# Designs tried in a protein design chat: VHH binders against Enoyl-CoA delta isomerase 1, mitochondrial (ECI1). Part 2

Target 1, 258 residues: Enoyl-CoA delta isomerase 1, mitochondrial (ECI1), of Homo sapiens (Human) (p42126)
Amino acid sequence: QRVLVEPDAGAGVAVMKFKNPPVNSLSLEFLTELVISLEKLENDKSFRGVILTSDRPGVFSAGLDLTEMCGRSPAHYAGYWKAVQELWLRLYQSNLVLVSAINGACPAGGCLVALTCDYRILADNPRYCIGLNETQLGIIAPFWLKDTLENTIGHRAAERALQLGLLFPPAEALQVGIVDQVVPEEQVQSTALSAIAQWMAIPDHARQLTKAMMRKATASRLVTQRDADVQNFVSFISKDSIQKSLQMYLERLKEEKG

## First folded at step 3 (VHH)

Design p24 (from a09 with K59Y; framework vhh_ozoralizumab_d1)
Fold by ESMFold2-Fast, scan of step 3:
Structure p24 (fold): chain B 258 residues (1-258), chain A 124 residues (1-124)
Amino acid sequence: as target 1 above (258 residues)
Amino acid sequence: EVQLVESGGGLVQPGGSLRLSCAASGFTFSRYAMYWVRQAPGKGLEWVSEITGSGDSTYYPDSVKGRFTISRDNAKNTLYLQMNSLRPEDTAVYYCARDKGYSYGWDEYGMDVRGQGTLVTVSS
């Protein structure tokens, strides 16, 4: 199991811990388990809020699993990207209060997960940066992820961040508004519990309808063109130059492991 | 090629000050966070300070907080460490390092390039 759920039914809260070693990469298996875990919590009337965090501090999630995007078939790339889209749609439109307790580095796909949440808390550690750094890897954030960042930090800040592939350290993350609080690492969990309690104090009916109203246009833009987005991803990732670039990154990662 | 060259080390008395410099070349300096790390004789590497690419944010462990100041001049491709109120415990080889990026996660300091170092000795 790659997702550990610690329920507190009396408080209406569950803590969902990422446990996909070594760096919580969004593999097909992990993506699937995240969606199933979220759906179980959404279908259980005992829960109104979920705190997302890493089981192991240091890395919240390193993002997309490059091994799912290199040396595989076009059918595999299509299946992978559909799973990525599904996770984003399910998290972004969740009826639960979602709080990310970011106890580690949060680049690319990790930032995708954090951006779907209603509230983001980042540990004050210079090793823990957050951002959509796809351009540093020679790839691009999809339009629906770009829209999510733009909705959070505004057009100009998002354009600069996306073009340059910026990863924001804690103080800059707070200043640009990609996170809502920066606290000492030992206080992240208690801050998340305090924050989620404040959000859950609002009647679910009014909160959920407001969230849906605010997020429907962004989510619908992907829903209406999911297949086109998949085909665009498959075509892009299958390019020989992109495949060679990704293989070089994977080889570098293996050399660095020991 | 990427190069980092430290300078400014030397012998200084306890309570004294020293300013280290690191000249960077072979990459777009302003796009990378930079570190100072140190290694005391017979000990492992210790993180000393970090500065973001823009220079807007700086970070320090409690051991040097309030005494050391990291800064950068992106126009000159130079990183600095101002060290005040030096203690014998600050005696170490000081290294300038470029941020590897958090995607790698294997190096405790996130470094992909480190300079050759400059020796700082704090003694009477």
Scores: ipSAE 0.000, ipTM 0.168, lowest interface PAE 13.9, mean pLDDT 87

Design p25 (from a09 with E50Y K59R; framework vhh_ozoralizumab_d1)
Fold by ESMFold2-Fast, scan of step 3:
Structure p25 (fold): chain B 258 residues (1-258), chain A 124 residues (1-124)
Amino acid sequence: as target 1 above (258 residues)
Amino acid sequence: EVQLVESGGGLVQPGGSLRLSCAASGFTFSRYAMYWVRQAPGKGLEWVSYITGSGDSTRYPDSVKGRFTISRDNAKNTLYLQMNSLRPEDTAVYYCARDKGYSYGWDEYGMDVRGQGTLVTVSS
């Protein structure tokens, strides 16, 4: 089990804890469990909000699982990317209030998850950075993720961040607006509970329709071209030069841990 | 009024195939995860497949993995189960079921609505 859920039905809140060791990489299995967990909570009228956090502090999520994108078949890459798209679409358009309680490093795919939330709280620890750093690996953030960042921090800040693959430490993350609060690590959970209560004070009908209205254009852009986006990803990732770069990076990671 | 109506059951020889269908009505089908569950003579209910509302993710227990395929057509509000390489132990009444939502744990398979079932008999 890679997702733990701690319900507080009396408050209408559940805490969803990532537990996919060692670094909460978005493997195909973990992506599937996240979607299933979210869908079950959405269909249970006892819950109006979800706090997303890591079971263990240190890493919120290291992002996409590179082993799902290297040394596999084109069919596997297609299935993986569809799962990534599905997670983003489900989180971004969720009727639940989503708050990310970022108690660890949050690069790339971790930042994807955080960006789908209505509110983001980051622990004040210089080791915990957030950002879309795909270009540092020679790969690119998909257009729908680029749109999500641009909607959050603005066009120029997003362009600079994406082209350079920036990871923002807490003070810079707050300044650029990629997170809404930075608090001492021991206060992240209590701050998330306070924040989600504020959002849940708004009547669901009005809040949900406003969220849908604000996010419809961005979500629809992916919905209308999901298959084309999958084919573009498969074509790009399957290139020999990209496969070799990913393989070298995975070997470096193993060397550093050895 | 939520309704689920199964069809496609019948008698088949070991090694054969059957495709079950379930017509859903009375709710927004695409928003709910769906199950196929079965009950063999003298046994309790056993889940055999799970599919998310979008259709993009599926789950199977080891007993049917590689032999059964769950799918859905959200435009037609229809759920399917393709059963291949059928065995005598697959003999059961098969039910289409809607996911109940969540109280704790994503792997809790619970139904709030199920259909009347369709009988699958695997024998010579």
Scores: ipSAE 0.000, ipTM 0.430, lowest interface PAE 10.4, mean pLDDT 89

Design p26 (from a09 with S54D; framework vhh_ozoralizumab_d1)
Fold by ESMFold2-Fast, scan of step 3:
Structure p26 (fold): chain B 258 residues (1-258), chain A 124 residues (1-124)
Amino acid sequence: as target 1 above (258 residues)
Amino acid sequence: EVQLVESGGGLVQPGGSLRLSCAASGFTFSRYAMYWVRQAPGKGLEWVSEITGDGDSTKYPDSVKGRFTISRDNAKNTLYLQMNSLRPEDTAVYYCARDKGYSYGWDEYGMDVRGQGTLVTVSS
């Protein structure tokens, strides 16, 4: 229900649409459905590429779901963070060509998803920024996500972006190289189809092995340290000050929707 | 409709004191963290203080720590800023702001709604 998969007839491409209202937050259920949907497409030889986009324009994904990180057990926080790690590992190492068609705001966890893709297209709307803004929220991007950004935009740009928690509007996103194209919103879908066709022109065996070779070192660093990374997250999120802050935000959200 | 209305600004001498008030309406005041932020002439917005919805926790940058005190009266839907030992560099328009929460992400101050502001001038 939270993930819509639409085959693009004759192209060997599926369009995966995020539909987890109100803002495509990475809830445990949404993370699980994303991984299952990806796995189904990977196991279906009729598909060679996937375009990731939002069903609702305006928000690609707002990132982490605070309800998964507050008022729960340490075991729940561990399970949640393992699910976040699993999504990143599965997307980053996918044998499919992945193109993100970013038709909305893309902060934090949304940017995590976009960064796993082979190619990124952002709608030219000043309200749709992309970046890892964790420090603005008083938290830090995990080392494996920092590595992903650094591999994409380079060490100095990544250091500045991560320390300051920068969200890049479209022109700056293109300039720094966090996205590959910026196009009018109505052209995002057609541009994504054109881009994925270019990547799919390469024989799968050669493309897949090259992608695996290029990404193995980054992925392996997390695989080796998964449990330690989980424990670091659980320790941080379980702090009384963090829990109190999250509790207040959740209560405010309930009042606004009442 | 969410409204924030600031008052209490004015002209004071260096070393003086002022108390700012912010009247809130259109939402359940006690459920929201609140901020005071300021903007000096020709400069960007600067965070001045924050307070949790229940009033139990407050934070200040070093520039005002020990001189300014944020407080709230949830029964009156009012936020306060007590400013002591005022300096010329405290001259700014002061804004009451509601914390944004976690919708799309946050700017540096996490503001969702901001009032019209009240001018504080510290000069001889």
Scores: ipSAE 0.000, ipTM 0.121, lowest interface PAE 15.4, mean pLDDT 87

Design p27 (from a09 with S54E; framework vhh_ozoralizumab_d1)
Fold by ESMFold2-Fast, scan of step 3:
Structure p27 (fold): chain B 258 residues (1-258), chain A 124 residues (1-124)
Amino acid sequence: as target 1 above (258 residues)
Amino acid sequence: EVQLVESGGGLVQPGGSLRLSCAASGFTFSRYAMYWVRQAPGKGLEWVSEITGEGDSTKYPDSVKGRFTISRDNAKNTLYLQMNSLRPEDTAVYYCARDKGYSYGWDEYGMDVRGQGTLVTVSS
């Protein structure tokens, strides 16, 4: 089991803990289990809010799984990217209150997950940065993820962050508005419980319709061109230069850890 | 190739000051957060300081806060650590390290490359 769902005592909250060692990479299996777990909570009237966090502090999620994007068939890349799109669509449009309790590093795909949430809390640890750093690998964030960041921190800040592949340490993350609170690591969970209680104090009908209204244009832009986005991803990732770069990174990671 | 080369270490008396430098090459220096980390004799690596790619934010643990200052010159691809009011417990090999500039994989987030180190000995 890659996702642990713990119902919180009282009041309709579940804590969804990422447990896909070593770094909560968004593998195809992990993406699938996340979507299934979210759907189960959405279909259970007992739950109105979900806190997303890592089972182990240190890494919230390292992002996309390079092994799903290198040395595989075009059909595999297409299936993988469809799963990534499905996770983003399901999280971004969820009728549940979603709060990210970011108890670890949160780059790229980790930041994708965090950005779908209604509220983000980051542990005050200089090793735990958040951002969309794809350009540092010679890879680009898809337009729907770019839109999500832009909606959160504004056009100019998003453009600068995306072009430079910036990862924001806690103080800068708060300043730019990519996270809503920065707190001592040991207080992240209790802060998330307090935050989600405030959001859940709002009647579900009004909150859910407002969320849908605010997010409809962004979500619809991907919905209307999912297949084109998949084809663009497959074409890009399959380029020899990109495959060689990814292979080099995978070999470096292996050598670094022994 | 990515390379980090530290310099400026040496023997210094308690209460003294020392300035470390790190020359970076093989990557776009301004795009990466940088760290100073140290390893005291018989101990593990300890984080000492960090600075954002643009140099607009810095962080320190309580053990060095107020005494050490990290800075960078992006035009010269150089990272610095100004160490003041040095104590015997600051004795260590000091390493310049680059923050991991990738978001994918199965490895721990943190430092992805480190220099060969420069020895700082604080003793009378």
Scores: ipSAE 0.000, ipTM 0.136, lowest interface PAE 14.2, mean pLDDT 87

Design p28 (from a09 with S54Y; framework vhh_ozoralizumab_d1)
Fold by ESMFold2-Fast, scan of step 3:
Structure p28 (fold): chain B 258 residues (1-258), chain A 124 residues (1-124)
Amino acid sequence: as target 1 above (258 residues)
Amino acid sequence: EVQLVESGGGLVQPGGSLRLSCAASGFTFSRYAMYWVRQAPGKGLEWVSEITGYGDSTKYPDSVKGRFTISRDNAKNTLYLQMNSLRPEDTAVYYCARDKGYSYGWDEYGMDVRGQGTLVTVSS
């Protein structure tokens, strides 16, 4: 429903298209469907690579669904955050080659998904920025997401980006290294197919063991403290000041439409 | 070349109905959320409806909810707005608009292409 999986013209590759209108927000249902879809592809020996993209150009994913994080019970926040952790763990440690074909805006949770991939391609459109902008909304990226960004762009760039809540337009995204290629929007799909073919040319056993070795420390840091991270998230998000801030933001989004 | 062409506007009496159409070309229509927006004389743009690319979700402001229905036919690249129980306050130029997608932050809304508009006048 929310995830479309298409075996593409290239054998051994599936294209996973996000289809959770209006902006591919990571709702609890969408998170669940993403994990199930990934697991099905991982269990099918005919697939060695997956291209993640949006069914709707313009938005790759707007990130976390704020309605899952506001006006709900602490039990709901815990369940939601566990689902977010599960998606990150499953994507980050996947044995499949993952390529993000970023055909739209990619903030916050969208950037979370993109950062788990082996390779990122961004459409050359100034409207399609990528970054962890949580601080702009008065909230905080979790430590395991901070670690993922730091591993990708380095400590100082990550610290500046996270503290200021930066969203990088395409040229800056390429320069800072948060994406690997920037191409005209109409070439994103073909570029992703070319990139994934290059990664799939490497024998799976060696590629997979190298990926695991490179990512083990970062993934294990979350694995050993999943429950503590959930508790920290629930405690933080439940603060009256945070809840009021999120509610005001959601109301402003409604006003901008009216 | 991206184009949106509205039609179906005209003069209608209070309580009447009109159906607006928007013919889209030059892009993959089904991959974009679409909007109807309107501009009354001397006023700013007002959002009146939205529909996801798949057509599985629609939204309306209270001012038109229950009276207007947005729909789309992706096979024909056409967007529709069924307007019932029209009121003098609905008098405006109606524009078909393509969703820009996310603008920055947790933004749910934005438009990047708008049609030429079609005038709807609700008057006796």
Scores: ipSAE 0.010, ipTM 0.189, lowest interface PAE 9.8, mean pLDDT 87

Design p29 (from a09 with G55K; framework vhh_ozoralizumab_d1)
Fold by ESMFold2-Fast, scan of step 3:
Structure p29 (fold): chain B 258 residues (1-258), chain A 124 residues (1-124)
Amino acid sequence: as target 1 above (258 residues)
Amino acid sequence: EVQLVESGGGLVQPGGSLRLSCAASGFTFSRYAMYWVRQAPGKGLEWVSEITGSKDSTKYPDSVKGRFTISRDNAKNTLYLQMNSLRPEDTAVYYCARDKGYSYGWDEYGMDVRGQGTLVTVSS
């Protein structure tokens, strides 16, 4: 089990804890369990909000699992990318209030998850940076993720962040607006519970319709062209130069684990 | 360009003290947690100490706790290690290191840059 769900009795809230060691990388299995867990919570009338966090502090999620993107078949890359798209669509359009309690490093795909949430709280630890750092690995954020970041922090800040592959430490993350609060690490959970209660004070029907209205254009861009986006990803990732870069990066990660 | 330059190593007698310094440049020093790590001859790297960018938190392994003190001067971009009650087993090359800010594991001691080191020899 890569996702732990802890109900909060009486509050209508569940805490969804990522537990995919070592770094909560978005493997195909983990993506699948996340979607299933979210769907179960959406179908359970007991829950109106979900707090997303890591089971262990230190890493919220390191992002995409590079082993899913290197040394595999084109069919595997297509299936993987469809799963990534599905997670983003399900989270971004969820009728539940989603709050990310970021108790660890949050690069790339971790930031993808955080950006889908209605509210983001980051622990005040300089080791816990958040951002879309794909360009540092020689890959690119898809247009729908670019749109999500741009909707959150604005066009110029998003362009600078995406081109340079920036990871924002807590103070900069708050200043640029990629997170809503920065608090001492020991206060992240209680702050998340407080924040989700504020959002849940709004009648569900009005809140849900407003969220759908605000997010419809961004979500629809991907829905309309899912297959084209998959083909673009498969074509890009399959390039010899990209495969070699990913292979070298994976070798460096192995060396660091000792 | 990120640079870390250690100094202050040398020969010291058992029971003596040394203060190591690390001059940092090429990044916003106050934003990063910093480490001291050491490597004794023929052995692997050993974590010695950590300090947060805000200076609010420090950590030590039992082997040096109470004897070593990590500190920093963010205005001067300098990291320090005060070593007291030195023992022969403290003999090592001491490295200043910057925290990754991105973890590839649950490892608190993840480093993305490290200096060239300064040799500390504890001998009579």
Scores: ipSAE 0.000, ipTM 0.124, lowest interface PAE 17.7, mean pLDDT 87

Design p30 (from a09 with G55D; framework vhh_ozoralizumab_d1)
Fold by ESMFold2-Fast, scan of step 3:
Structure p30 (fold): chain B 258 residues (1-258), chain A 124 residues (1-124)
Amino acid sequence: as target 1 above (258 residues)
Amino acid sequence: EVQLVESGGGLVQPGGSLRLSCAASGFTFSRYAMYWVRQAPGKGLEWVSEITGSDDSTKYPDSVKGRFTISRDNAKNTLYLQMNSLRPEDTAVYYCARDKGYSYGWDEYGMDVRGQGTLVTVSS
């Protein structure tokens, strides 16, 4: 079990805890369990909000699982990327209030998850940076993720952040607007409960329609182009130069740890 | 310029104690996690201790746990390592290091700046 759901039906809230050791990488199995868990909560009328956090502090999610993107077949890359798209579409368009309680490092795919939420709270720890650092790995954020960041922090800040692969430590994350609050780590959970209660105070019908209206254009761009985006990803990631770069990065990480 | 300057190393007998200091300059010290790492003659770098910038949370490997204590004084921009019950195996050059922030999150040792080191020799 890679996802732990702790319900509080009386409050209409569930806490979804990431538990995919060692660093909550978005493996195909973890992506699948996240979507299934979200769907179960969406179909249960007892729940109106979900707090997403890590079971263990330190890493919210390290992001995409590079082992799913290196040394595999084109068919595997296509299946993986379709799963990534599905998670983003389901989270971004969810009728539930989503709050990310970021109790750890949040790069790349971790930031993807956080950006889908209605509200983001980050623990005040310089090691817990958030951002889309794909370019530092020689890969690119897809257009729909670029659009999500741009909608959150604005065009110029997003362009600089994406081109340079910036990871924002907490104070900079708050200043640029990629997170909404920065609090001491021991207060992240209580702050998330307070924030989600505020959002849930709004009548569901009005809140949900406003969220859909605000997010429809961004989501529809991917829905219209899902297959083309998969093809572009598979073609790009399969390039020998990209595969070599990813393999060298994975070997470097293993050697630095070993 | 970001600089880290270690001091406090020396010759000590087995069972003895030493306190290392690291003076930091050129950055907002209180915002960064800091490390002590060491390199014994003919061996690679070994992580010795970590302290966070936000809440002063500390971590140690089993080899030094209970014997070494990392601490910081943010007002003085100084990192410390109190070393007790020293063993011949602790003989190494000790380096102060600044956390580089977060890379992809797969490695626990994100160091971008390291000092010149201070030699600790445990011998009789």
Scores: ipSAE 0.000, ipTM 0.136, lowest interface PAE 14.9, mean pLDDT 86

Design p31 (from a09 with S57T; framework vhh_ozoralizumab_d1)
Fold by ESMFold2-Fast, scan of step 3:
Structure p31 (fold): chain B 258 residues (1-258), chain A 124 residues (1-124)
Amino acid sequence: as target 1 above (258 residues)
Amino acid sequence: EVQLVESGGGLVQPGGSLRLSCAASGFTFSRYAMYWVRQAPGKGLEWVSEITGSGDTTKYPDSVKGRFTISRDNAKNTLYLQMNSLRPEDTAVYYCARDKGYSYGWDEYGMDVRGQGTLVTVSS
């Protein structure tokens, strides 16, 4: 099991811990378990909020699993991207209060997960950066993820960050507004519990309708063109130049492991 | 009724080992983080170790790190503390304690329920 859930039904909160070694990459299996876990919590009236964190500190999530995007069939790429879209849609539109307790590095797809949350807390460790760094790998963030970042930090900051593939260390992350708090690593969990309690103090009906209203335009833009986005991804990733670049990167990773 | 019952304490010489157990009842054991805390003669409570409900994450202060190991058996509703390389300064009453749940201004000592304790004496 790649997702551990520590429920506290008396408090109305669950802690969802990522445990997909080595770096919590968004593999097809991990994406599926995340969606199933979220759905179970949404269907259980005992829970009103979820804290998302890594089981082990150091890496919150390294992002997309490059092995799902290289040396596979077009049908596999389509299925993978549909799963990525499903995770984003389910998290972004969840009726639960979502707080990310970022106890590690949070690039690319890790940042995707964090950006869906209502509140983000980052450990004050210069090794833990957050951002959408896809361009540094020669790939692009999809429009719906670009929209999510733009809604969070504003148009100009988002454009600069996306074009340059920026990863923000903690002080810069707080300043640009991609995270809401930066605290000592040993305080991330307690800060998340305090934050989620504040959000849960608001009556669910009013909070949920406000969240839906604020997020409807962004979510609907993907819902309207899900299939077109899948085909765009499959076409892009299947290019010989992209496949060659990804293969070379994966070979370098294997060499580094020994 | 929620109950925690410690056992396994005793007299041991410096450098020796002891294994403490805590039998839990009256609650869903796997949903709670658990602690071992101790109180040396004439001193306050000191946090010794923590384990999450799943058992996957453990934490220790520097004073016992590398010497003590906390573990749990959720099927048996039992918490354990393996104590190695014991020192005279480890002499204390050791308590099993339940975390208050997630609680909203927590620290690692946020205890809801504590057992009656078991005495560990380290002396020649």
Scores: ipSAE 0.000, ipTM 0.118, lowest interface PAE 19.0, mean pLDDT 87

Design p32 (from a09 with S57N; framework vhh_ozoralizumab_d1)
Fold by ESMFold2-Fast, scan of step 3:
Structure p32 (fold): chain B 258 residues (1-258), chain A 124 residues (1-124)
Amino acid sequence: as target 1 above (258 residues)
Amino acid sequence: EVQLVESGGGLVQPGGSLRLSCAASGFTFSRYAMYWVRQAPGKGLEWVSEITGSGDNTKYPDSVKGRFTISRDNAKNTLYLQMNSLRPEDTAVYYCARDKGYSYGWDEYGMDVRGQGTLVTVSS
């Protein structure tokens, strides 16, 4: 089991804990369990809000699982990318209040998850950075993820962050607006509970319709282009130069681990 | 009001294939994760496949992974299970089921509606 859900039905809140060791990489199995867990909570009228966090502090999520993107068939890459798109679409458009309680490093795909939330709280630990660092690996954030970041921190900040593959430490993350609060690590959970209670004080129908209205244009751009985006991803990732770069990175990572 | 009706079961030889169908009605089918579960003679319920509401993500236990494929047609409100390379130990009543959510518990597969079932017998 890669996703632990601690429900508090009386409060209308569930805590969804990532448990995909060692670093909560977005493997195909983990992506699938995240979507199923979200669907269960959305269909259960007992819940109005979800706090997303890591079961263990240190890494919220390291992002995409590079082993899903290297040495596989084009059909596998297509299936994987479709699963990534599905997670983003489901989280971004969720009718539930989503709060990310970021108790660890949050690069790339981890930041994708955090960016879908209504509110983001980051532990004040200089080792925990957040950002879309795809360019540092020689790959590109898809247009729908670029749009999500741009909507959050603005065009110029997003362009600089994406081109340079920036990872923001806590103080800079707060300043640029990619997170809403930075608090001592031991206060992340209590702060998330306080924040989600504030959002849940708003009547669901009005909050949900406003969220849908605000996010419709961004989500619709992917919905109308899903297959084209999959084809673009498969074509890009299948390039010999990209496959070689990913393979070298994975080998280097394995050597460092020993 | 919510109804699930399975079909497609029968007798098949080891190594054979069967395709099960489940017609859903009385709810917005595309919004619910769906399961196939089975019960072998004299045994408890065993989860055999799960699919998200959109149909884009699926999950299987190791016992059927690579042999069974779950799919859905949301326009037709129909769930499918394609079963290949069938084994005698796959003999069971197969049930279509709708996800129950977390208010019933978070540590197990959960269903709030189940069909009547369709018998699959794998025998030579």
Scores: ipSAE 0.005, ipTM 0.430, lowest interface PAE 10.8, mean pLDDT 89

